# Designs tried in a protein design chat: VH-VL binders against Ubiquinone biosynthesis protein COQ4 homolog, mitochondrial (COQ4). Part 35

Target 1, 235 residues: Ubiquinone biosynthesis protein COQ4 homolog, mitochondrial (COQ4), of Homo sapiens (Human) (q9y3a0)
Amino acid sequence: SDGAGPLYSHHLPTSPLQKGLLAAGSAAMALYNPYRHDMVAVLGETTGHRTLKVLRDQMRRDPEGAQILQERPRISTSTLDLGKLQSLPEGSLGREYLRFLDVNRVSPDTRAPTRFVDDEELAYVIQRYREVHDMLHTLLGMPTNILGEIVVKWFEAVQTGLPMCILGAFFGPIRLGAQSLQVLVSELIPWAVQNGRRAPCVLNLYYERRWEQSLRALREELGITAPPMHVQGLA
Short names: E, the ipSAE of ESMFold2; O, the ipSAE of OpenDDE; V2, 0.75 times the mean of E and O plus 0.25 times the DockQ between their complexes.

## First folded at step 16 (VH-VL; framework fv_recaticimab)

Design u4 (from t1 with heavy chain F104W W105F; at its last fold request DockQ between E and O 0.94; V2 from the best seeds 0.71)
Fold by OpenDDE, look of step 16:
Structure u4 (fold): chain C 235 residues (1-235), chain A 121 residues (1-121), chain B 112 residues (1-112)
Amino acid sequence: as target 1 above (235 residues)
Amino acid sequence: QVQLVQSGAEVKKPGASVKVSCKASGYTFTDYYMHWVRQAPGQGLEWMGYINPNSGGTKYAQNFQDRVTMTRDTSISTAYMELSRLRSDDTAVYYCAREGKNYWFGYFDYWGQGTTVTVSS
Amino acid sequence: DIVMSQSPSSLSASVGDRVTITCKSSQSVLYSRNNKNYLAWYQQKPGKSPKLLIYWASTRESGVPDRFSGSGSGTDFTLTISSLQPEDFATYYCQQYYSWYTFGQGTKLEIK
């Protein structure tokens, strides 16, 4: 086994057996505690290889996606000009994203680095998926509460087909009360699925070049409708 | 007013390298991609590549990928294009051009005055 | 790479004439997401840098005279000068920026 060095930063070479064990373990843990983002990440990396290839190929076919794959932009506190975002008009993508981060007390740096993907480009794709997650919250107008997370996960599942998203979407509701579950099933899931199917691949957006764009205009461009009013009241 | 001011004319020998500068003013340098386009005498325009001044990310045209290096100094709002292993057919006017603000790819709204590079043995 | 083909390569005309230059792309430069054509037209005078005239196939750049117009969609585009002025004698280039950047070979407009 010619000790092929790491393919990228934080890459941990693993055998198929090790990957299998990691997948099983992370799945069990993610089911037990869906808030274990680290386990969800491991599960995504170990099970998502085929799906990531499809996503990559889809990105390559899109001019904007191709540019993203070429330039490999990152979303972190080190790459974001927060002062610039703060200076943007209200209703702009950048301003709304900043507001989202502030209101929900979320940092872009909370995303785990990719470790178990044995392809450098695919590793970037999954990293990009993770880093744009909060952007999707902003785009969809979803909070970071349980319902909001489930809705975003359903949207992501439809958009990406990633096993971890699918699993998260299905198992997320298990902890919801009856009323929340009813709203989720009757209104929110259908909305997420419909918008997920209608919208183009959201990974093919160069968000870093769209800070000044009106969020409304972006939603219109993507065909994303306003969320059902009930999501704001249940948060 | 947006201005792109390039360095002066260069005369080089075959095999040498040339570095052309483009100083930007009148706008936020890091908010716009900078492109380089060359034009051989009596010929059309040829895109060479671009740099994202914010990240330093670059994309080069296939014909130049092994010979061109684009850099920037954000402190002085200046972009640089270095072309190595010069040949006689590299004799051209080299332009820097700002990409208009767009979400992905864009037109070139402002151009430098051009820098003449002559490669002669 | 998208190949841009202009026609004619050269054209002679008189002041006051209507002039039409065509540009064809090897593939569509219409983006379905926003329904915009990623095509620009430039004017270049001898010894000067190119100047942007038209972007998004039909939008005129600020300061460009009304006699200049762009039309077309998909793969076929046209630059029209409704009434040629003495200052309009130059070389014109089309450019796509849909997938990277490529220029047409240029059209030299000369005085008859």
Scores: ipSAE 0.612, ipTM 0.855, lowest interface PAE 1.1, mean pLDDT 92
Fold by ESMFold2, fold request of step 17:
Structure u4 (fold): chain C 235 residues (1-235), chain A 121 residues (1-121), chain B 112 residues (1-112)
Amino acid sequence: as target 1 above (235 residues)
Amino acid sequence: QVQLVQSGAEVKKPGASVKVSCKASGYTFTDYYMHWVRQAPGQGLEWMGYINPNSGGTKYAQNFQDRVTMTRDTSISTAYMELSRLRSDDTAVYYCAREGKNYWFGYFDYWGQGTTVTVSS
Amino acid sequence: DIVMSQSPSSLSASVGDRVTITCKSSQSVLYSRNNKNYLAWYQQKPGKSPKLLIYWASTRESGVPDRFSGSGSGTDFTLTISSLQPEDFATYYCQQYYSWYTFGQGTKLEIK
């Protein structure tokens, strides 16, 4: 299309007009079906450039975040030692992450590669954000059902400001029943916003170095409190 | 019983390269970052950089950025530091040092015996 | 980068003396979330590699004699040797590991 060669292995160079069309189309599809993860990814890649710069700059100022930007760790089946994670103590971050993968029947490789970001470093930042999203379910104690996902989106919107997170946070609740919506608005959103403001940016955590850390200790370090109620299942 | 055993002394001419090895034993090599620190005669310690032996990721101090390469061979638990385009002021003792466990940066709990590199015409 | 400054650059003392060495960082090395100061002290004898003495500003490494103690927080740190022994004559370095890695310039402790 508009002619610059790839800046990283999966990069698809696009013109500003092509980016505008991808952003509009993906936004429409993501509002229509929030489970179109491919359209959410396209939306994030085509609309978040300024916000990604802010996130990258704050990562550089944070000692742990700077190490992440330097080493570019990835969370994938090719980079994880699943046997080592399995051998970790109960309640460790690594064991709880494996439980998340098993319960939700996903792998680290479920997330599509970054394609439409025209800056190599910012492409890594959005890729890392996607990989971290799964960790946020573990950190916040949120399931992957509709209600849990919306709560995580509120936390992410507060922390990142990414347009796709803001869109999901405000419009995701349209699909909730009345009881879930009431609980979301009265208890879960205030909790997510409070924790999002209090915790450091979760992109600044080098999760691959923290697998052995107890999840309780990590939550205390981050200032993340227990959810006000159990989100999975009807109670 | 953690040990870091470095290769022997080297004498080099200006413009050449030197590659120093550091063989680790007594622990899981890939679990701990490995650092290189040099000390010119009569001078203090100067951090050169590190390698993450699990991934091969590196960080070099700015004044070595264009001349140093750090690598490792996980099959023999050995880290390497190569310094190119040697100058006379690169004459120093070069140490490897293991970073103790922490969740990002840590202190250096074990050091190699040092490798003397002499650069002279 | 965080700059580390040690004082004094050298000092002379006798066996049995109490000595103190100070280290100042250009920025705080205290991580408030775990309440630890990311500061270490190393001892280096002539012709030998450095040896870890103190980490997290005040935690003594295993096998280090009780006469060595570390104190301080934030930007100002002190290594104290309470009763100097003949084997303690060496050069001492502080190091921050809060943001990358920086050594102080060293303090040489000599026999008086």
Scores: ipSAE 0.683, ipTM 0.868, lowest interface PAE 1.6, mean pLDDT 87
ESMFold2, look of step 16: ipSAE 0.520; ipTM 0.806
ESMFold2 (binder alone), look of step 16: mean pLDDT 93; pTM 0.946
ESMFold2, fold request of step 17: ipSAE 0.629, 0.629; ipTM 0.844, 0.843
ESMFold2 (binder alone), fold request of step 17: mean pLDDT 93, 93, 93; pTM 0.945, 0.944, 0.941
OpenDDE, fold request of step 17: ipSAE 0.430, 0.579, 0.073; ipTM 0.796, 0.839, 0.699

Design u5 (from t1 with heavy chain W105Y; at its last look DockQ between E and O 0.72; V2 from the best seeds 0.00; counts 0 for: pae E 2.4 > 2)
Fold by ESMFold2, look of step 16:
Structure u5 (fold): chain C 235 residues (1-235), chain A 121 residues (1-121), chain B 112 residues (1-112)
Amino acid sequence: as target 1 above (235 residues)
Amino acid sequence: QVQLVQSGAEVKKPGASVKVSCKASGYTFTDYYMHWVRQAPGQGLEWMGYINPNSGGTKYAQNFQDRVTMTRDTSISTAYMELSRLRSDDTAVYYCAREGKNYFYGYFDYWGQGTTVTVSS
Amino acid sequence: DIVMSQSPSSLSASVGDRVTITCKSSQSVLYSRNNKNYLAWYQQKPGKSPKLLIYWASTRESGVPDRFSGSGSGTDFTLTISSLQPEDFATYYCQQYYSWYTFGQGTKLEIK
């Protein structure tokens, strides 16, 4: 234990040895069962420190990213006005995000709170990444099935460099059948990598200010192209 | 139709606080950031900070970080700026200004009429 | 912190004159993602609130006469009034909104 007190709500201070053990254990569990998103969260919190600093620094240099770091917006059931989002025009970012949540039967609140990051600003960055991950399914037109998650992980790996994204991108395909693997390798990975390199960092987008904007226009602004095939959940 | 109406002039002594209100009408208050800008007599414009009226999130200019508090009441579409530990050089006109809609734009399309605050012994 | 410098501080001109006011930022206010210059110009007449004239460096606000134009990119910007009218005598401010918010010190345009 480090002996330092909590730095933010939900913080669990841990020693470097405790972080190493948590990283190893959570990596093993996440590889064994990738749907243990609590273990994926622990892995990200215990292994990503250098990468989180890089992401935070680039957010500071971006005007929109700096505003996000200043205001610390959250995407959760308690912060979203679901009635307003439902009232938005078909095809708007907010309406399509709600549709994604409904169709895939997911909630913004299913993501665990950040516990093991010993810097409050970096803890916000990884928390924001988790919330943005769900938004990326909407932006990329990817469902939450195993193929869609792998595609999003490839995009995220290129965008963020987070160890958990890289591991998910490389090891996720092990559970795919031959047909899905061929499509993934020949079509979806090249698309995800190309878009990940072309698009600006998606952590620098203040989605809460953009609910009313057309999703199609937003994709054009970011340089995100249509996926080469339908996987599920396209707008 | 957009209108920003500020509270009336104030006279304060050094060391006191002032709270200026800015009532918005003609638009959805929570969709637009509200800024505060001051202007000392014969001087230029000085940005003080903003509030995101949806979340209550704020950013203050470094010169004012220790003394300014910006709040809002969404039920009456009103933003507030409170400046504490007043000095004679805080004598100025204080404006509220609305930031244009959409993501991170930052220019001010509508301004309040200004509130004169005089700090004198 | 981006410092905005205007030139000249004061300017005397006659009705009908073409005038230019310059604004320099200490660092670029051009955002590469959207290729927009985060620079606005405001007009303020004595005893009145500022009024938006130009945003994105060159876009006129609705209702602003076409004699007002903005130009420039990166760090160097110009507000031009092609033919001064009596109502144009005022103080003009540039403002950057790329990295937080900063105003220039103002340029007072006086009648000659």
Scores: ipSAE 0.580, ipTM 0.825, lowest interface PAE 2.4, mean pLDDT 87
Fold by OpenDDE, look of step 16:
Structure u5 (fold): chain C 235 residues (1-235), chain A 121 residues (1-121), chain B 112 residues (1-112)
Amino acid sequence: as target 1 above (235 residues)
Amino acid sequence: QVQLVQSGAEVKKPGASVKVSCKASGYTFTDYYMHWVRQAPGQGLEWMGYINPNSGGTKYAQNFQDRVTMTRDTSISTAYMELSRLRSDDTAVYYCAREGKNYFYGYFDYWGQGTTVTVSS
Amino acid sequence: DIVMSQSPSSLSASVGDRVTITCKSSQSVLYSRNNKNYLAWYQQKPGKSPKLLIYWASTRESGVPDRFSGSGSGTDFTLTISSLQPEDFATYYCQQYYSWYTFGQGTKLEIK
């Protein structure tokens, strides 16, 4: 392996063997504790190469996706103008996103940097996927509780085909009670799958240019229906 | 009222560089992409590129990729376009233009008055 | 790159005439997601900067007279002036903003 330096910030060059070991280890840990986001991230990076190529190609075919790939927007506390978001009308994407962050006490900075993808553009794609995760919560109206996370993962799995999303979607329910599981299987998963299939690729949204857009209008644009009423009661 | 005011006419020699300024007023400068479009005498409009004033991100047309630099000073709501290695065929009126609000690509809703750049030996 | 082709390159007309300018794109500028055509029309008078007339193929910019209308979808577009006024003699440009930005070559409208 010729001493080619890192391809991007935080890139850790790894051999195929090392990647295999990382994949196996992260998979084991993710199965043991699906809430270890760091292990899920490693698993996604080490196993998602082919899927990321497909996603990248899909983005290239979309005019908005192509612009995103060109400009490489980032979602972090340093890139967001929180004052601007606060000044936006109620019901706007930006205002609702801010509300989501506040209510759920989450920060955009909690997303792990990409390290194990040996392509700079693909590394960005997976990074973008991670950074828009909370935006998907906002878009779908899903809380950050166990059920909400599972629903978003099912949606993401359908949208992206990423192995880590698929695994997360399948193993997430293991810790749910019988009643929650029933609602998940009977209502929420079908809803997530249906909306995931109906909606265009949500990675092809330049969210940073849509802060003023009504969330309702955006949902209509994407064909996303209102979540089943049961999700609000389980939060 | 939205206004874009550009710097005055320039006369340059071949091989030199020119830097044109565009001062924006009447709106939040960082909320709108700023584009540059030029027009040679008696010719059509040619898109040169844009800058995102918020991030400083730029995209240049292929014909200008190696010669044009777009910058901004957010403190004074001013965009700059520098064109280097000037040639006679760079003689044109250069316009700054604001991109209207859009989710990605957009139309140009406001234009500067134009800056005439003449390249002559 | 999407190439924009206008026709005619020039035309002569009289005050009161109905004028139609056409613009063709080499690729569709209709975005399937929102069903909008990413096409604009500009007016440019001699020695002045371009002025936006129409965006989204058919929406008039604020302050633009009703005699101006845009139509078309996909690859074929038209700008129509229903009754030509003396101030309408200018050069008109179409522009796509679907994939980056490109202009038509322009149509010069002259007085007959």
Scores: ipSAE 0.475, ipTM 0.810, lowest interface PAE 1.4, mean pLDDT 91
ESMFold2 (binder alone), look of step 16: mean pLDDT 93; pTM 0.945

Design u6 (from s3 with heavy chain S55R R98K; at its last look DockQ between E and O 0.53; V2 from the best seeds 0.00; counts 0 for: pae O 4.4 > 2)
Fold by OpenDDE, look of step 16:
Structure u6 (fold): chain C 235 residues (1-235), chain A 122 residues (1-122), chain B 112 residues (1-112)
Amino acid sequence: as target 1 above (235 residues)
Amino acid sequence: QVQLVQSGAEVKKPGASVKVSCKASGYTFTDYYMHWVRQAPGQGLEWMGYINPNRGGTKYAQNFQDRVTMTRDTSISTAYMELSRLRSDDTAVYYCAKEGKTNYFWGYFDYWGQGTTVTVSS
Amino acid sequence: DIVMSQSPSSLSASVGDRVTITCKSSQSVLYSRNNKNYLAWYQQKPGKSPKLLIYWASTRESGVPDRFSGSGSGTDFTLTISSLQPEDFATYYCQQYYSWYTFGQGTKLEIK
C-alpha cells in the first residue's frame, strides 16, 4: 500500500495482488460456510469494482439514486427512528421492515463496513447495497432462512450483476434438500429472476423517505409480484 | 388550511447571523419536508436546502453548506433557518416552502411562507 | 446541477392575448420509472410569495384557472396562458425537482 492514506473511514488500501488473495480466500471461505457474511463482504468488495461503477452510473442517472449518492443515507439502529417505524400503519414499508427485523431477529447493524474498495463513492454504493439487503427481504417478502436468502441473492444478482451475488445465487442451493431444491428451481428462481429483470434498480430507492408508503404500493410501483406461497415452511 | 407564517424582517450587519422561523399549520408538520428558498432583490429564486422534520435530517445547497443551519421544533411545528457570516449579497427575501405530497419521492412546493426580508448592511 | 433556462426573460402582452413561456432544462427531467416530468411552474406577484401553478409539467394545482396550461417533456417545457387576464401580470418561474431543486431565471409578464 503506497503512502496514499485511506480514502474513507475503514478503508484498507490493498494492492491488486492482495485483493486477488483476499478474493480467493474469501471465496473459498464463503463456499465452505455461506453464513460467513464477512467473507461474502470481502468477496464483494474485491471483485465488484467494475460492477460497482456501472451501478454508480445507474444511480447517477436516477433522481433518487442521485439523491442517495449525494446525501449518503445510512441504515442502522443509530439512523433509524424505531419509534416512528413502530407507529406507522400496518402494511407500510417502515412497519413491515421493523416487523421483518423483529420476526427474523436481525439487526441492521450487522452489516460490515466497506474496507477494500479503492473509491469512496463506490465504497458507499456497496455499503448501501449491504444496508438495503434486509429491505429487499422486506420488499420481496423473503425470510432469512437459507431458501429466502438464496431467493434474495438471485434477485440481487439480476439487479446488480455483482459477482458475489451471482456466486451466492449459484452456490447457495448446494446445501438444500431435494424438495427445497425443486421448489427453488421450479418456482422461486424464476420468480426472482423475473422480478429482478422487471423491477428498476432497487438501489435507486430512497427507502428512508418511503417509510409511510404502502409496501403493496411500492411493490406495484416496482412491478414486483407477490412472492410464491411456497416460501413459507421450507426452511 | 395550510399556512406557513414566517418571522418578521431582520436587519443585520456583515458577519452576523440571522435566524428565520417558519410556523406551519393546517397539516401534519412532520409529514413533509420543509424547504428554504431565497430571492435577492430583483433576482430569481434560489433553493437553499430542506429539512426533514422527522429527526431533523437536512440537505443544504452547495452554496450554503458551510453557513446555513436548518432546524425544527416539532412541538410547535416550526422550522428554523439560520444563516451565519452574513454578507451584503445575502440581502434577500427568505421563504419557507412546504414540499407537496407526491407518490414519487421528489416534491414540488405547494405552499409558501409570506417571506422574511433580511437586509445586510454595514 | 440542472440548469433551467426560461425564454423570454420578459414580455409585454395585452389582456386577452395568448401568452407562451418556455423553459429548457440542461438535462432531461423525465423520470423513466413513472414517466413523469419533474417540472413545476410558479407565479409570483410583486411583493408576494410564489404560487404553485403547474406540477408534473402539465398538472394544474387546485384553484388554478383553466387558462393556465403546461406542456412539454424531457428538456423542453411550455407554460401557456390562453387568454391573459389582468391578474396574470406577474413573474413566472419554472422549477425542476428531478435532481435537487433549481429554478429558471424567471419571465416577467408585463402589461402592454
Scores: ipSAE 0.024, ipTM 0.607, lowest interface PAE 4.4, mean pLDDT 89
Fold by ESMFold2, look of step 16:
Structure u6 (fold): chain C 235 residues (1-235), chain A 122 residues (1-122), chain B 112 residues (1-112)
Amino acid sequence: as target 1 above (235 residues)
Amino acid sequence: QVQLVQSGAEVKKPGASVKVSCKASGYTFTDYYMHWVRQAPGQGLEWMGYINPNRGGTKYAQNFQDRVTMTRDTSISTAYMELSRLRSDDTAVYYCAKEGKTNYFWGYFDYWGQGTTVTVSS
Amino acid sequence: DIVMSQSPSSLSASVGDRVTITCKSSQSVLYSRNNKNYLAWYQQKPGKSPKLLIYWASTRESGVPDRFSGSGSGTDFTLTISSLQPEDFATYYCQQYYSWYTFGQGTKLEIK
């Protein structure tokens, strides 16, 4: 798409045909293995230009979102002060985020850098979205198992409209057993959709400045209700 | 107690640059944004920009965008503002101001430095 | 950017008077998520640095006398001094911190 060279660190300029092939291949691979987060990232980068522009524009209009776009904060092990987060009270956003990472055995550092977005500001928006995804698990009280990921995808689809979230929300359930599918359709999707409509856009939250905030108070501020059940045991 | 102590007055020629320092004490320097505000003689307050002292992120007002640089040294709790290509209408008192803390984004200025007079004359 | 307009530009009053200064923003500074108005008031005496009086439109800073009060919401705000004292003759500025940072042009309160 751009033969004049990279627009930001790690940028890989691609033609429209190359983007189409990457989008198709990454979509197929993400449907085959939903834990291929690298393929979900490629899909988002190659198919989401219009929706990323909408997200960026709404971030500009939100005072907290505008500060995020200006300062470009990152959530990674290299930017987090894990010792400071460990010292926070139980129930704070930062402490519960660490608990999420420990319980689910995940790390924010597994996220690849943004490569295929041909606009530097939109590249940051998709990068921020993928870093915030783990924070959504903490906010919504959802584990990283298949059922929990689908619930988060429904919330994200309502909030963002990103094609990868819509695809994950509609086609992810194909791999669920009958009990998990029943619970998803009857209880969890309605809950996720209701909360996705009610909550403000979660890209507009400057989490790095909110680590000390009580998670309970933050959920109340956002209008996020308790999930109807614990999902950890239903995977 | 919170205190912001700025460097002394400066007299400069047009086209030169000036670097004003602001040493903070009495609080955790990296927890609060530092702002710079100027006031020309007989005029109102004009916001110039801020620095996030923790990670060094900055925002500059449009009319200073190409001439101002804000930096900090966290080891000595000091913020700096450098204004280049000075012109006579840059004659003003320059203040540093500490942003207050909230659980969201922070914006009001609870403590101010004593001001640094910069005079630009030929 | 949000433009802040103060009224009046100057005001003459006597000790003991009740004084009001208004500030109007070009856009709402009320953040619906937390229901706070992102507006501050500062006092500046000649040759001195500005001093914070009011934040969140109506919250008095520590050490500020009770005679100072702030009110208003959205786009229209008022600083009220209920009974002027000799030390209150100064210039007053409003400032929004909702979307970046802008000051009003100032209101000079003079001794009559």
Scores: ipSAE 0.402, ipTM 0.753, lowest interface PAE 4.1, mean pLDDT 86
ESMFold2 (binder alone), look of step 16: mean pLDDT 92; pTM 0.944

